# Designs tried in a protein design chat: VHH binders against DNA primase DnaG (dnaG). Part 11

Target 1, 371 residues: DNA primase DnaG (dnaG), of Nanoarchaeum equitans (q74mb1)
Amino acid sequence: MAKFAPVQYKYIIKAEFEIDGIVDREDIIGAIFGQTEGLLGMELDLRELQKQGKLGRIEVEYKRVGNKTIGTITIPTSLKAVETSLIAAAIETVDRVGPAKARFRVKEIVDVRSSKREYIRNRAKELFVQLLSKTAPDIEELRRELEEAYYSKQLIEYGEEKLPAGPLVEKSDEIILVEGRADVVNLVKHGILNVLGMNGINIPKSVVELSKRKKVTLFIDGDRGGELVLRNLLAAGADIDYVAVAPPGREVEELTNKEILKALKSKIPLEQYIKNLRISINNDENKEKYKELLSKVFDTKKAIVFDEQFNIIDEKPLEEIDKLPSAYGIAIDKILDNETYAKIKGKYQLILALDSNVNAQERVITLKDIQ
Below, E stands for the ipSAE of ESMFold2; O stands for the ipSAE of OpenDDE; V2 stands for 0.75 times the mean of E and O plus 0.25 times the DockQ between their complexes.

## First folded at step 2 (VHH; framework vhh_8fcz_2)

Design b4f (from b4 with L108F; at its last look DockQ between E and O 0.16; V2 from the best seeds 0.00; counts 0 for: pae O 14.4 > 2, unsure alone 63.7 < 65, grease 27.6 > 24.2, placed apart)
Fold by ESMFold2, look of step 2:
Structure b4f (fold): chain B 371 residues (1-371), chain A 123 residues (1-123)
Amino acid sequence: as target 1 above (371 residues)
Amino acid sequence: QVQLVESGGGLVQPGGSLRLSCAASGFTFSNYDMNWVRQPPGKGLEWVSGISYSGGDTTYADSVEGRFTIIRDNDKKMVYLQMTSLKTEDTAVYYCATDRGYSYGEPFYFDYEGQGTQVTVSS
């Protein structure tokens, strides 16, 4: 099966004008390009957008009434609703055509491909006008603020925990599970509406329950924090089918459309992802040091804290673990449980243990991880 | 009626080359991004490569980057996959698909028609 996009342009900006003078079509078009130049930055420059095919031919219809020229302009655009609204508002700033005083007012933005056209037009115009009425010296900042406001209103709340979600989580056979609200907003911005966010390391029961009914792709950041999210989900009993990973060092909330789609298209089964993690740990430059520290604490009933060079700073019996100083890491002769983690939480960046039953914020390496 | 017809598969030895073709009809081809997707024996579908509707942007799965090249011709309504340095793990049925098949709430909707084209890399 296939689906079509029958129209290249998504929106049509319709504006009215009144000009206190006799002008022609070229004068009007020139004023629009000239007086908006630089106003919205290079990315939304009207000449550049037209060269890129993202802005269509500006159509002008006018008549001369006495010493005045009145009429309408029509501008097709393939831009998103937010950018289209910015362009429309910028056109209202045009106040001269040649030597003549002019007034431009956007009448409407027509959505040629959506039954939601009236909502988008009205909301985007209102939001843009409100932002422009305040000093907004940074066009990129303004664009990001408008995008966030617009797309965050399209989210729904899912479950009793009121989790951030795209509107079609219930209807889709598959969901994309992400860490937080910012990730959900970014994915919805890029047209991915079967997305569900979580509340950090506190995995909601609604997520676990949903994962047992639907096919789940976990989409995680490219840093080690994403691995923590996976471990927390598995400990809570969630049924994860696939894993998609942002590029190394990148976060899901900051990805471009191309990066999002590549990551999601390249998702892998959970078992393969776990296998890859074990191989990566085996290739870790410090793997032997982890083994040495774990071996040193094994069967001693002690904990050892160490610095970034893996030099031992202090050691104490497990009963006195709360008396150890903060450091880069700690190695303990036990399975990491909730009681022990409560005593060391936030004091270390790396925890070496025999095994773990805890959803720790920090990186945890166990004996099975280094096999 | 939308149709995507894949061709150009065959049996090739490791290190060999092969060019796959996909002929499209029944829709406005230049409005859609196109992808190659493959199904290795006994496994699920995996994405291989994609190309934007204009042909200006290409993407590749990590396993094929540097070895495969995706090309499109909007006038002929064709998409191609030029494969080089083929490996046994490239053995699969290859399908041509659109990624504008997703809609409100359904990202990653790949569509494929016909039987695909078999690529076998063996020795």
Scores: ipSAE 0.000, ipTM 0.427, lowest interface PAE 12.1, mean pLDDT 79
Fold by OpenDDE, look of step 2:
Parts: structure tokens; sequence; C-alpha cells
Structure b4f (fold): chain B 371 residues (1-371), chain A 123 residues (1-123)
């Protein structure tokens, strides 16, 4: 009996199903074969493919939950990716198992080779960390480093600045812009390949140029640092369309797949984000500090700059506002005209004014807002 | 063709409740995740809530978490949004949207074809 060499399958179709009835494995398999018959032509008939050894045995795992049957199907194939995808799609058209309504959904098509490689890599990393744990005090840090090293290999360099990016950053009409390399690595790890990182505080020219050609979602940390990044981008002339924000206190680089997807689904237009920021400022717990600072400039014709702790750093007459250093914030006594605003544009994260015509992109709190 | 028809909107006072409904047709409803999105006046579209195809998983925007509940009925091809503790900022046109799903390396998209239902929260 010629031991048929185990057919090496290339792909595995994994699907979930829910059936509104109690059915057995044979019913499920029968439904799959029966309802897909003829849909893709004779060449992609599942029974025929099985006979040819191009399709493996359909594995069905199921449990009964009340009056329903819920489970998964696994179908190995030696077909090409396109053909496998067609078969997978056909499976989703199955809507009945016997007399019961059924729902099938393909979860994923697994490349067997890729999966094995990934497993080996992951296991090797684990083993390596275990080996090092005997000698190194911070296993978690080492793990992170190893993961970063692994996923960094999937990154490309973008632009003259050699920015870290996913491989689809140029091919995609939409991109996700993140603050740094670690963020890129995390997103790529989770299958987001149209991502670009800015590598620090300076906004690269390539980012600005790219933003004009593509729809850009800025994905920022759930902290004040992220807001600063947005400001810098806008100041540099970048065209940002949407803003996604990590959960409060969380960094993009540490987010789970679920968190990433949730954040991206919750993305909002830039204009809306800016408006929301203003609203949040009006409800800021630091209102009393704002009032105090504004009181100091009231009817003084001077500007005061202050740090993040609201300590005064310097003060100058309004006429010399351009001579004031960059700081966390500035408090001003008068309405700023466009010319005066141009002098302080990008220098401060917070502008406190009795009244001011400032760019809507700036974080501005007026006395009227806090009274 | 995917058809989504929203209903249930109206005028309500802050702190009040509304229940939105969406009737779906033109696709295998039970195979797809469903979502609610909204467009506030003068603002862009924002995601509100999602529910998995089986109804087993639900997700919410932070702004509505704890106040809104999404439910679906696959037999009736309906998705619902129970809104409680409504705020003025919840004022928007609400749309039901299907999820195109996520392809590796590609962004996910929502399909909404309905006219939406107006929700106005005002004192």
Amino acid sequence: as target 1 above (371 residues)
Amino acid sequence: QVQLVESGGGLVQPGGSLRLSCAASGFTFSNYDMNWVRQPPGKGLEWVSGISYSGGDTTYADSVEGRFTIIRDNDKKMVYLQMTSLKTEDTAVYYCATDRGYSYGEPFYFDYEGQGTQVTVSS
C-alpha cells in the first residue's frame, strides 16, 4: 500500500459557525459540501479537490449551547492563495445546516509555513528570555527588546530621513502616523502595515509631503505628549485628517490588538478633536491657576510665560512678546492680532488670554471661558 | 445592495433615554459585525458602538461607555442602541453601519447607506 506522502498543505482555512439548532458533525460537513457545490465551478468543487488531495479533511469542533450549535471548522488546502480565498468565501455563504439556520464566518486563512516560522521565532524568543532570566534582572525589558528586534525586520525606511514605516505606507491611500519607532513596531506587529513614524520631536519634511497626498490618521498617546506632537505637525504644515488616541495614560507602543482597533475605530476628524480639546480645557482642574495667572497680567500690558507647574519664568511688555522664551504657557493681557500671534506661534502649549484672536489649533483659554 | 434603515430618534431632555433601531437587508446580517456611528452638528462622523456578528462581543466609545448598550437580533436582522443618561453632546444624526472587516495591512471601513435618525438632547 503505497504510503501516500503526507500532502503538505499550504493554507488552513479557519472559520466559525453558529447554527440555530442541534446538529452533528456530519450535518455540518454535508451542508458545506452541498451548498458550495457548483458555486465556484467544477474546478473548485470541494469534493473534487479532496479527491485530488488539494483539500484536506474538514475538521469540525463544536459545542452545544442551549438550542444552538457553535463551533469552528478547519480546512487545510494545498491550493494557491487566490483559490483558497475563494473557497473560504464560499464557505461563508452556507446559511443552513439541515433545517436550521446557520452562520459561517471565516476568521483567518493561515499560511502554514508562516505560522510555523512564527511559532519557532516566538518560542526561540521565549527560550532565550528564559536563558537570560537566570542572569538578567529585568526579563520583561529583555523580552521587549527581543520582540522589537524581530518586528523591526519588517519595517522599511521611508524618505530621506529614513523614517521607520510599515511596508505599505506608500501603497496605501491612507496612513497612520505615529510618534516613534516603537509605535510603528507595535502596529506592524498587529498587522497594520500602512504606518509611519516621525522619529522624535522634529517633524520631517517627508511627513509633511506625504500628508498632502494621503489621508492621515494621527495615532497619539493618551497623554499630553501626544497633543504636543499634533501641534508640531500642524505647525509644520502637515495635513492631518483624523486623530486616534490611546486610552488615558497608555502609549501606542504598548497597546493590544483590541485596543488598537478600538482606538482607530474611534478616530475623529481633526477639527472635532481640536474642539474637544478646548472643551476639556474649559473644564480643567487648573482653572484657579489660570485665573491667578491672568490676574497678574490684567491691565499691565505685559505677557508672562510660565512652566508646566505654572511658575512664572519671564515677563515682558506685550510689545516685546517676541523676546520671551519658549515655555509651557503664556498669559497675555490684550487681544492678539495676526501679526503678534505670528510671533508666538508654536512657542507655547497653553495660551491664557483675557481676549485673543488666535489660531484655532492652539490651546487657548480666555478669562471669559473660566468665569 | 446593503440597506440600513435607522429609526427611534427624537428630542429628549438631558438625562433621558432613547432606543434606536436599525433594520438591515441586502446581506447576510448574521455574518457581519454591526456598528452605530454618529455625526454631531458641524462635526465629522464618529464611531459610537459595535457588536460582533454573534452578539457575543460589544464595544463602545469612551464617551458613551456605561450609558449606551448595543444589542442585535439576527433573526429579525435588527440592531439596537439603547441610550441612557443622554447628554447634550450626544446630539447627532445616528447611523447604523456594517463592518467590512479588517484585511491584513488595510484599514477597516464602515458601510452605512441609511438616512440616519436624528437625536437631539436639549433642555
Scores: ipSAE 0.000, ipTM 0.213, lowest interface PAE 14.4, mean pLDDT 79
ESMFold2 (binder alone), look of step 2: mean pLDDT 79; pTM 0.809

Design b4w (from b4 with Y102W; at its last look DockQ between E and O 0.02; V2 from the best seeds 0.00; counts 0 for: pae E 17.6 > 2, unsure alone 64.7 < 65, grease 26.9 > 24.2, placed apart)
Fold by ESMFold2, look of step 2:
Structure b4w (fold): chain B 371 residues (1-371), chain A 123 residues (1-123)
Amino acid sequence: as target 1 above (371 residues)
Amino acid sequence: QVQLVESGGGLVQPGGSLRLSCAASGFTFSNYDMNWVRQPPGKGLEWVSGISYSGGDTTYADSVEGRFTIIRDNDKKMVYLQMTSLKTEDTAVYYCATDRGWSYGEPLYFDYEGQGTQVTVSS
């Protein structure tokens, strides 16, 4: 594959203006910079963006008709569509050029790559007016809402299940696999375009088949729910190569671009991730309690339920396992199979068993894990 | 795997017309924006035109706007470039390309796979 040198800009803001007075080019440009100063915060300040090379020269075409100045401005940007739309909306707030009253209207935002431009421009204008009407405006809330609207329209459909996907899912040799649509939207927002979402915990056949054809990085939440997704994928026969994990307690759909980049750069082979889970059990302060409980049930044909302090609440023969109360955890003298799991599903947060041939939604610790 | 095959180039006089074709395979064509890029003799690549995955939005470089028309047919997995009022400056090898998209921290890339098709505009 050959590469083409990058285009300097992605979008061109085109706006028209009508000014009740005779002004020149420098007056118009100065008013735009001056009246938007500080409005969008330092991150999107027009002077700063121009210094960074993210905003091109403002080109002005105008004519004088009587005592009026009428024309258009063109502003190239290398910014993303949402940021470009915010700048466009801010330009429409410019109401004076020198002493003269002025009106600016964004005519269009030209996407050199093709885009869905008009919807987000109009939405940005509406939201910006709402922001200006508040006593304590929160530009970051406005930015998030526009990002959600924009990037939701960038998604494509993949497979018979019409799964949410980024536009590069077929072109790339590597795929980033995430749990759902919100995760896909967030990754696409941050420039990760070879991403495929699933339908939550139900693993689509298209995902399993794709995993056998491409290198797959599973990007999961930093809590127990993310580990459940991995277990369901493996049970369905998916071929996962790497795992990337969101920071502890964080969800992929809420990550910042820095957090996403860090997690993806820190991806590890699946085999290593599974090994790390076993090491984490070894460093668990309760490891000896797990060993003790498993030892107590071993070869007894019983199950024991226990509380969060690992006090035994009840015990029954395995034949009566469905009669045990819900509790923090259960230890059983058998391999956890589908029949047994059906009887205890949802009653416990922790399952201690001799071994497991099911991918339970609860945390399962086996004798092998404790060695 | 991905295959883009350009055709339709040739030798024409200034003011003439050509229609370039690009046949795509090996990917879900209707999911990707398509572009034409060209390489004039002894120069680097330059972007010419783009069309959205649905065909609803088209864009053109200033140098070709009004003279070139980009068209796609998702059923046939084809992209076309209808060129009219050709100038000697349009002489180049023309490639069709997919958007790589913008990865975080990287410039926007256009990927092309084919040999291109030569367009020569000579008096």
Scores: ipSAE 0.000, ipTM 0.166, lowest interface PAE 17.6, mean pLDDT 78
Fold by OpenDDE, look of step 2:
Structure b4w (fold): chain B 371 residues (1-371), chain A 123 residues (1-123)
Amino acid sequence: as target 1 above (371 residues)
Amino acid sequence: QVQLVESGGGLVQPGGSLRLSCAASGFTFSNYDMNWVRQPPGKGLEWVSGISYSGGDTTYADSVEGRFTIIRDNDKKMVYLQMTSLKTEDTAVYYCATDRGWSYGEPLYFDYEGQGTQVTVSS
């Protein structure tokens, strides 16, 4: 297959097919012409378009697999995008080649200019890396840097905070929210253009506002860090509809196309995600540590805060709970009322209590739950 | 009009097996990827499994990976979900869904028009 279409063509329709029979190239081409004839009117008749030079030669590549013929078709066109799309759709209506059942599926419509530019850029990056590899020890790091630089040019700045975003973030009814710029770059690289990134731990006002207007899928890393981001968003008043999660231990910025698609397909409503987190807590391997911490506050009328390793950082009487620093978790010896909860809202990822009425958005484990 | 009719659900004990079926009509079945989705009680819809239009590629949610198998028959316009090692958390209404085409830069959507089939896993 030619790498590039002739300069006279603007678009290339690429489709794949499967035919339940052994057929020849001419049969395939004949079926395409024959079954599309009249579907789009005379103005978009494929034969006529070819005569006019608006449609190029249909290239067919195929192989025989058992009793089937499988392959691809490539059709260059100088038509406008809309007309090209109509032709592409028409091709998918072909359902037989001769006596054999057939299935056609359009894989993509390629903008020839865009394709060439992309090729040049990609090749330049490769060549550059090769050049540097002779002098630099970490080729992989350089490659990543170059890729990031390339794809970052496709990003736009969104809001007053100049957040990294895909170009369709405002045009789309649904958006994907990610943690940072690197995530945005990766998603844009893989053709997801309705993405918005946050700059760090602080939730921008623009994100909160946007979340009220659009359906939002939060796409988080497969670690505890991602959960923290979600908590912060909710605390800030953002309206999150769905949560997608990268595979365990993986970051969104490093995911492959397949992994991204899988993660997004498996997105779950926010409420379900929160429920799932609670379930996971009940089966937490750290139950013994939780018990230990709770034992330390039991009947003491104090609160203690601890880090991710469950080391105690500070302790205060419950009356002074608001004076405790933010930390991974807090253990308390009292049922929290709404007022008390308001004082510690968003400060901790994990709340251990003898009993508590804290918000369901936070991880809460009570002594009753672990006994 | 796209029509999807699910069947095969029922009550099963944990560790048991079920096979769901979906009959499709109203579209060129062999041109589209097919999926199973489920809605647990009191929860939202979640994706379970997908199979490419040719049947050559299959994908699964992490929660069902290794336990469920999706298969399709393009001649019969059927898609199946073989469920094994069922768990209580698999309790849900299961729907067959077709992809609304993936467009560059656009979100992925599913069309599920069926009534679903109830799967209950309980001791």
Scores: ipSAE 0.000, ipTM 0.221, lowest interface PAE 14.0, mean pLDDT 78
ESMFold2 (binder alone), look of step 2: mean pLDDT 80; pTM 0.820

## First folded at step 3 (VHH)

Design f1 (from b4 with G50D Y102F; framework vhh_8fcz_2; at its last look DockQ between E and O 0.03; V2 from the best seeds 0.00; counts 0 for: pae O 14.0 > 2, grease 25.1 > 24.2, SAP .682 > .668, placed apart)
Fold by ESMFold2-Fast, scan of step 3:
Structure f1 (fold): chain B 371 residues (1-371), chain A 123 residues (1-123)
Amino acid sequence: as target 1 above (371 residues)
Amino acid sequence: QVQLVESGGGLVQPGGSLRLSCAASGFTFSNYDMNWVRQPPGKGLEWVSDISYSGGDTTYADSVEGRFTIIRDNDKKMVYLQMTSLKTEDTAVYYCATDRGFSYGEPLYFDYEGQGTQVTVSS
């Protein structure tokens, strides 16, 4: 059967290189085999994998620009995604070709059958729409479910909490931190493999510890919820370096490649993000009304509810906060904690408090925010 | 050595226009996406715009969308930034940078080299 069975390559590694010298194809290929020898153990030795037919011929295309050799290498592999990714990473460690300094960077890993899978995925969605005459929201939910199932095979579990992650979380010096599994799937789908997702309600210890060792970009949705995730991370002691924000009203899990690229390129240092947030609140035309209401409630042990024109509707002692009517907003003479929040959740659009220790769904403004 | 040389900056009044140029050498220019990045006084680096290796796709930061246009000439190994309707907040040192795109497992990197070009929008 071996005579007629084609070698079924699953992936093609494409990498670019820049070499500070005049070299030929044989020098480049020799450097790749030589410098990666022993790095991944015997089972993933490139020379042995090529002998076994699991790694195809390394194709090299290059141009000479002055005394430099610049080009691309193409390596077919029949190995699984994780093994192919490890080999791709090993190739990036090649720093010399003969006496010349070199840099190798993986441009992409092409799934050889991705076009057929893409057609099947899109056509299946279209046929399902024809069968059910469904609206756009139902089709978007189905799309997310099918993509999660497909790209989940590229995910790994990170740490004791078994957090969803891209395969290069440990190897990369930079981590893209996102809220959930669906966000991880979307970023992995678009080639971002140093992504780590958080799982559930609490900030995982693995996230806090990893953040101290790596440069972290927090990538949040373009809505109110993302800001609250940041506050929780900081309260848990995580070292966040940058913040990237999805377009207004958009979620990370639904972004296109172009939207992801734009958001990540537009990332800002944490301190600048916090400063911009404070400036936004300070430029709010109602800032003086927030101060007035907080001053009115300060040191009274009461809560005050107000309408959208900031007229006081009712007030009660904090012990009777659950007896206050629903309104536009509430100001409380205490730190907003989980016990107090449980009593007022969903009743107001705006909460004014001395400080906050909770992830509220409502807009929360504290004394620290208006200083 | 990859070298990017920016030029075309200067002093302009608000509402004015400038065209920045970037001359690339030491790499195969037509194989790389190109970016413009700026650093305002006392602030960090801000991404401004990118253009694909072929020139077929462009993206802009929200702050400059509709006012700036990025173009490239692969034969001359040049990338340009046409700036119109300039604002005082556009005051910055402008750098051009190579973009490797999304590499499998690699975070987004900018490789920029040179002194940049100063743009001052005042009075």
Scores: ipSAE 0.216, ipTM 0.703, lowest interface PAE 4.3, mean pLDDT 81
Fold by ESMFold2, look of step 4:
Structure f1 (fold): chain B 371 residues (1-371), chain A 123 residues (1-123)
Amino acid sequence: as target 1 above (371 residues)
Amino acid sequence: QVQLVESGGGLVQPGGSLRLSCAASGFTFSNYDMNWVRQPPGKGLEWVSDISYSGGDTTYADSVEGRFTIIRDNDKKMVYLQMTSLKTEDTAVYYCATDRGFSYGEPLYFDYEGQGTQVTVSS
């Protein structure tokens, strides 16, 4: 069996201390572990992180000046910037070593590859003060809040619609198009800076214009809403080159770095994605039943409800759609809009319509889906 | 000159196995993540698998996970794709390819790719 490769550290925490007493190295290290125990939760407990190899050996250099001990500590970490900043903030809370009063101050957090990250350190201190004031702090919520605040400040606004975007969307020859702001934040967090968001399913003119002069990969959620976004983009005349899809049941805004990279590497040309959609519909054993029901309701101004065997239970004019009983499914002779959906929401498992501009919780099949 | 030379393809029956090889030269092989991609007849490129520069992390397309294994040997500058339980849908020209890994603000695409090796799965 192969051994793991050595851990590469990403950051080095450098802190200074002054202790009002004569202490040894072991006293200093013990105070750091002891006074941070339980403060950051189990996932960021310093002893556990060190056992896992995610926190390096704590190096201590000190000298005795009169009755004081002064010096520096150095702590390598393979954690990300936010987690490293939380640990640095926790170290600054250490106020004693043995019986002696102590003061610890983080001098810098060195990015092994590049520049200092002073902004994130200052924000972490602010959030940590809030955590210490709470009766029952949740460190995971603090991590999420810090990440959101940090990466949201890096976004720019694009176009007259003030669309959320990564800072390189204008300079890149290719862009990644996502549904909303939360998706943009998540991609920027993971280093994808040529990303542009929209305001849901309403297609901005700036997006359509941009799509005609840049190569566009549409990155959509793995649910029905993602397919609706694509349909609306195509209807608006956008020039989409590729499609990347989040795993089934997953949203782009919640994906990990590995999931994002896998989805983007697995992107396919638009024409292939559309072909795959038609194959999926063709493999549905009930496709001909959907087509028969839609054909029967087409141009009648009626709605019909049906059971699991696709037997018609009742039918009424569209004006009386709210009077139809709950059933397995309903077919309607109109575009499913918000007004109509409000009248049928929750009554059916399957909705057959001419088209849809609603992100319904039920399965919706349209004429375009079965062609 | 950067070169990636694929080999090991051939004709195999469904359920069979093949091992593809890729010999790399002309660049610092151990600095690059390596990928296998394939092109089925009449279709575009389809990503198959990747392996990190050190060999410590591997990822697979859903269609091949559990059946294919990517392996690298940095001393010999080789990448392999061990294929088992082959299906007719696996018929394609297989390429090994580099990427620069993920860089902030740059498009994700492959930097180099070879000529490929044909895999045909048929009765």
Scores: ipSAE 0.000, ipTM 0.458, lowest interface PAE 11.4, mean pLDDT 79
Fold by OpenDDE, look of step 4:
Structure f1 (fold): chain B 371 residues (1-371), chain A 123 residues (1-123)
Amino acid sequence: as target 1 above (371 residues)
Amino acid sequence: QVQLVESGGGLVQPGGSLRLSCAASGFTFSNYDMNWVRQPPGKGLEWVSDISYSGGDTTYADSVEGRFTIIRDNDKKMVYLQMTSLKTEDTAVYYCATDRGFSYGEPLYFDYEGQGTQVTVSS
């Protein structure tokens, strides 16, 4: 009998349920095992996981209310977060207990180690400060730490525009520039206090002025939207030093502490970022998509806007091009001229046109470019 | 028509060296900055290095700084990339690319017509 080392559980799945009938604990547990069997493959079979010690006992608490059974289930796991989440989701698919209709809802997945990690983090900070104070106290560093402790979760308004910011945005030599308030909130929540949010498409004057005085890391979402933001910033005269990018498909506002730190640690100098943004039109994997979009507008006297996946969002006659929404890109049945560009400036990252007579900040791809 | 032909790639062990070459034609070579870019397996295009039109200025990505050297010969219309201390993460298809110039308000893209040269760093 392979002495399975005591498996420390990492997560606890907590769910509530309502059953339209009178059932007992065994019925409930049986339903969970039975209805999840095979849904996630053999590797995530609940019975198998229990045998392996990766899943603990399912605890069920319930009461009878009239002709219904309501209660909660608790399931400890030593699985990874993703696997735990899958199991949790599978539990919610249970829709009957015996003959009775049932509803399961996951309330939360508790990280058992979270409290310990938080403790460790906080204690480490304390110890580190103590160490610094003993060896060569940097008064400036100590001041910063104290301020961080005091302001740790307080957003402030910065500038005449009342931009959302972390409390240390003015005091720090370096700042993190993000797109919006939600990003600021998330960063501040995770202890990043030298953050400033731009609150929209228009670059505030205060951002431009601040950027000239401080080292600025632009922190953008893990999509191509950051390019437009950067262009707008630079056009406005902002001085950006670095660019940090959230993981692919992720928004800054939803990042975990670890993800934030990783992204910031992996920041890229502006020049390098710009270089990396450059794509050869001839070898662009999306070349065929460009052709397709251009073909759709060709000889139609229309403009089509599309998203990053090249799905068409909207289309209008060229005369109404100014009424089109902002999107990743636009395809127009026209040679791009100053007048047309003026109507669409700043709304798109990519402009597909028959030809171009203007220098645009957006990437302009013409028929000639994709021949 | 712009033509760029890359060569010099191959299989090399970690710590090894390779020299890539790019032959350019179809444009006034001495008027344009030249670049090396690479595409690792399953990843997007990554800028590696550039050299000014005159050859006087060179820049490198942080990942290759100190290990790679870009050189050009305007008379021969050639650009080279000397790679040393190669790492497994350097495995990619390498392309030579022209730079139409970057100024704010202009489109951002490289021009390259070559098929690239495969560099594989493996033990």
Scores: ipSAE 0.000, ipTM 0.234, lowest interface PAE 14.0, mean pLDDT 81
ESMFold2 (binder alone), look of step 4: mean pLDDT 80; pTM 0.815

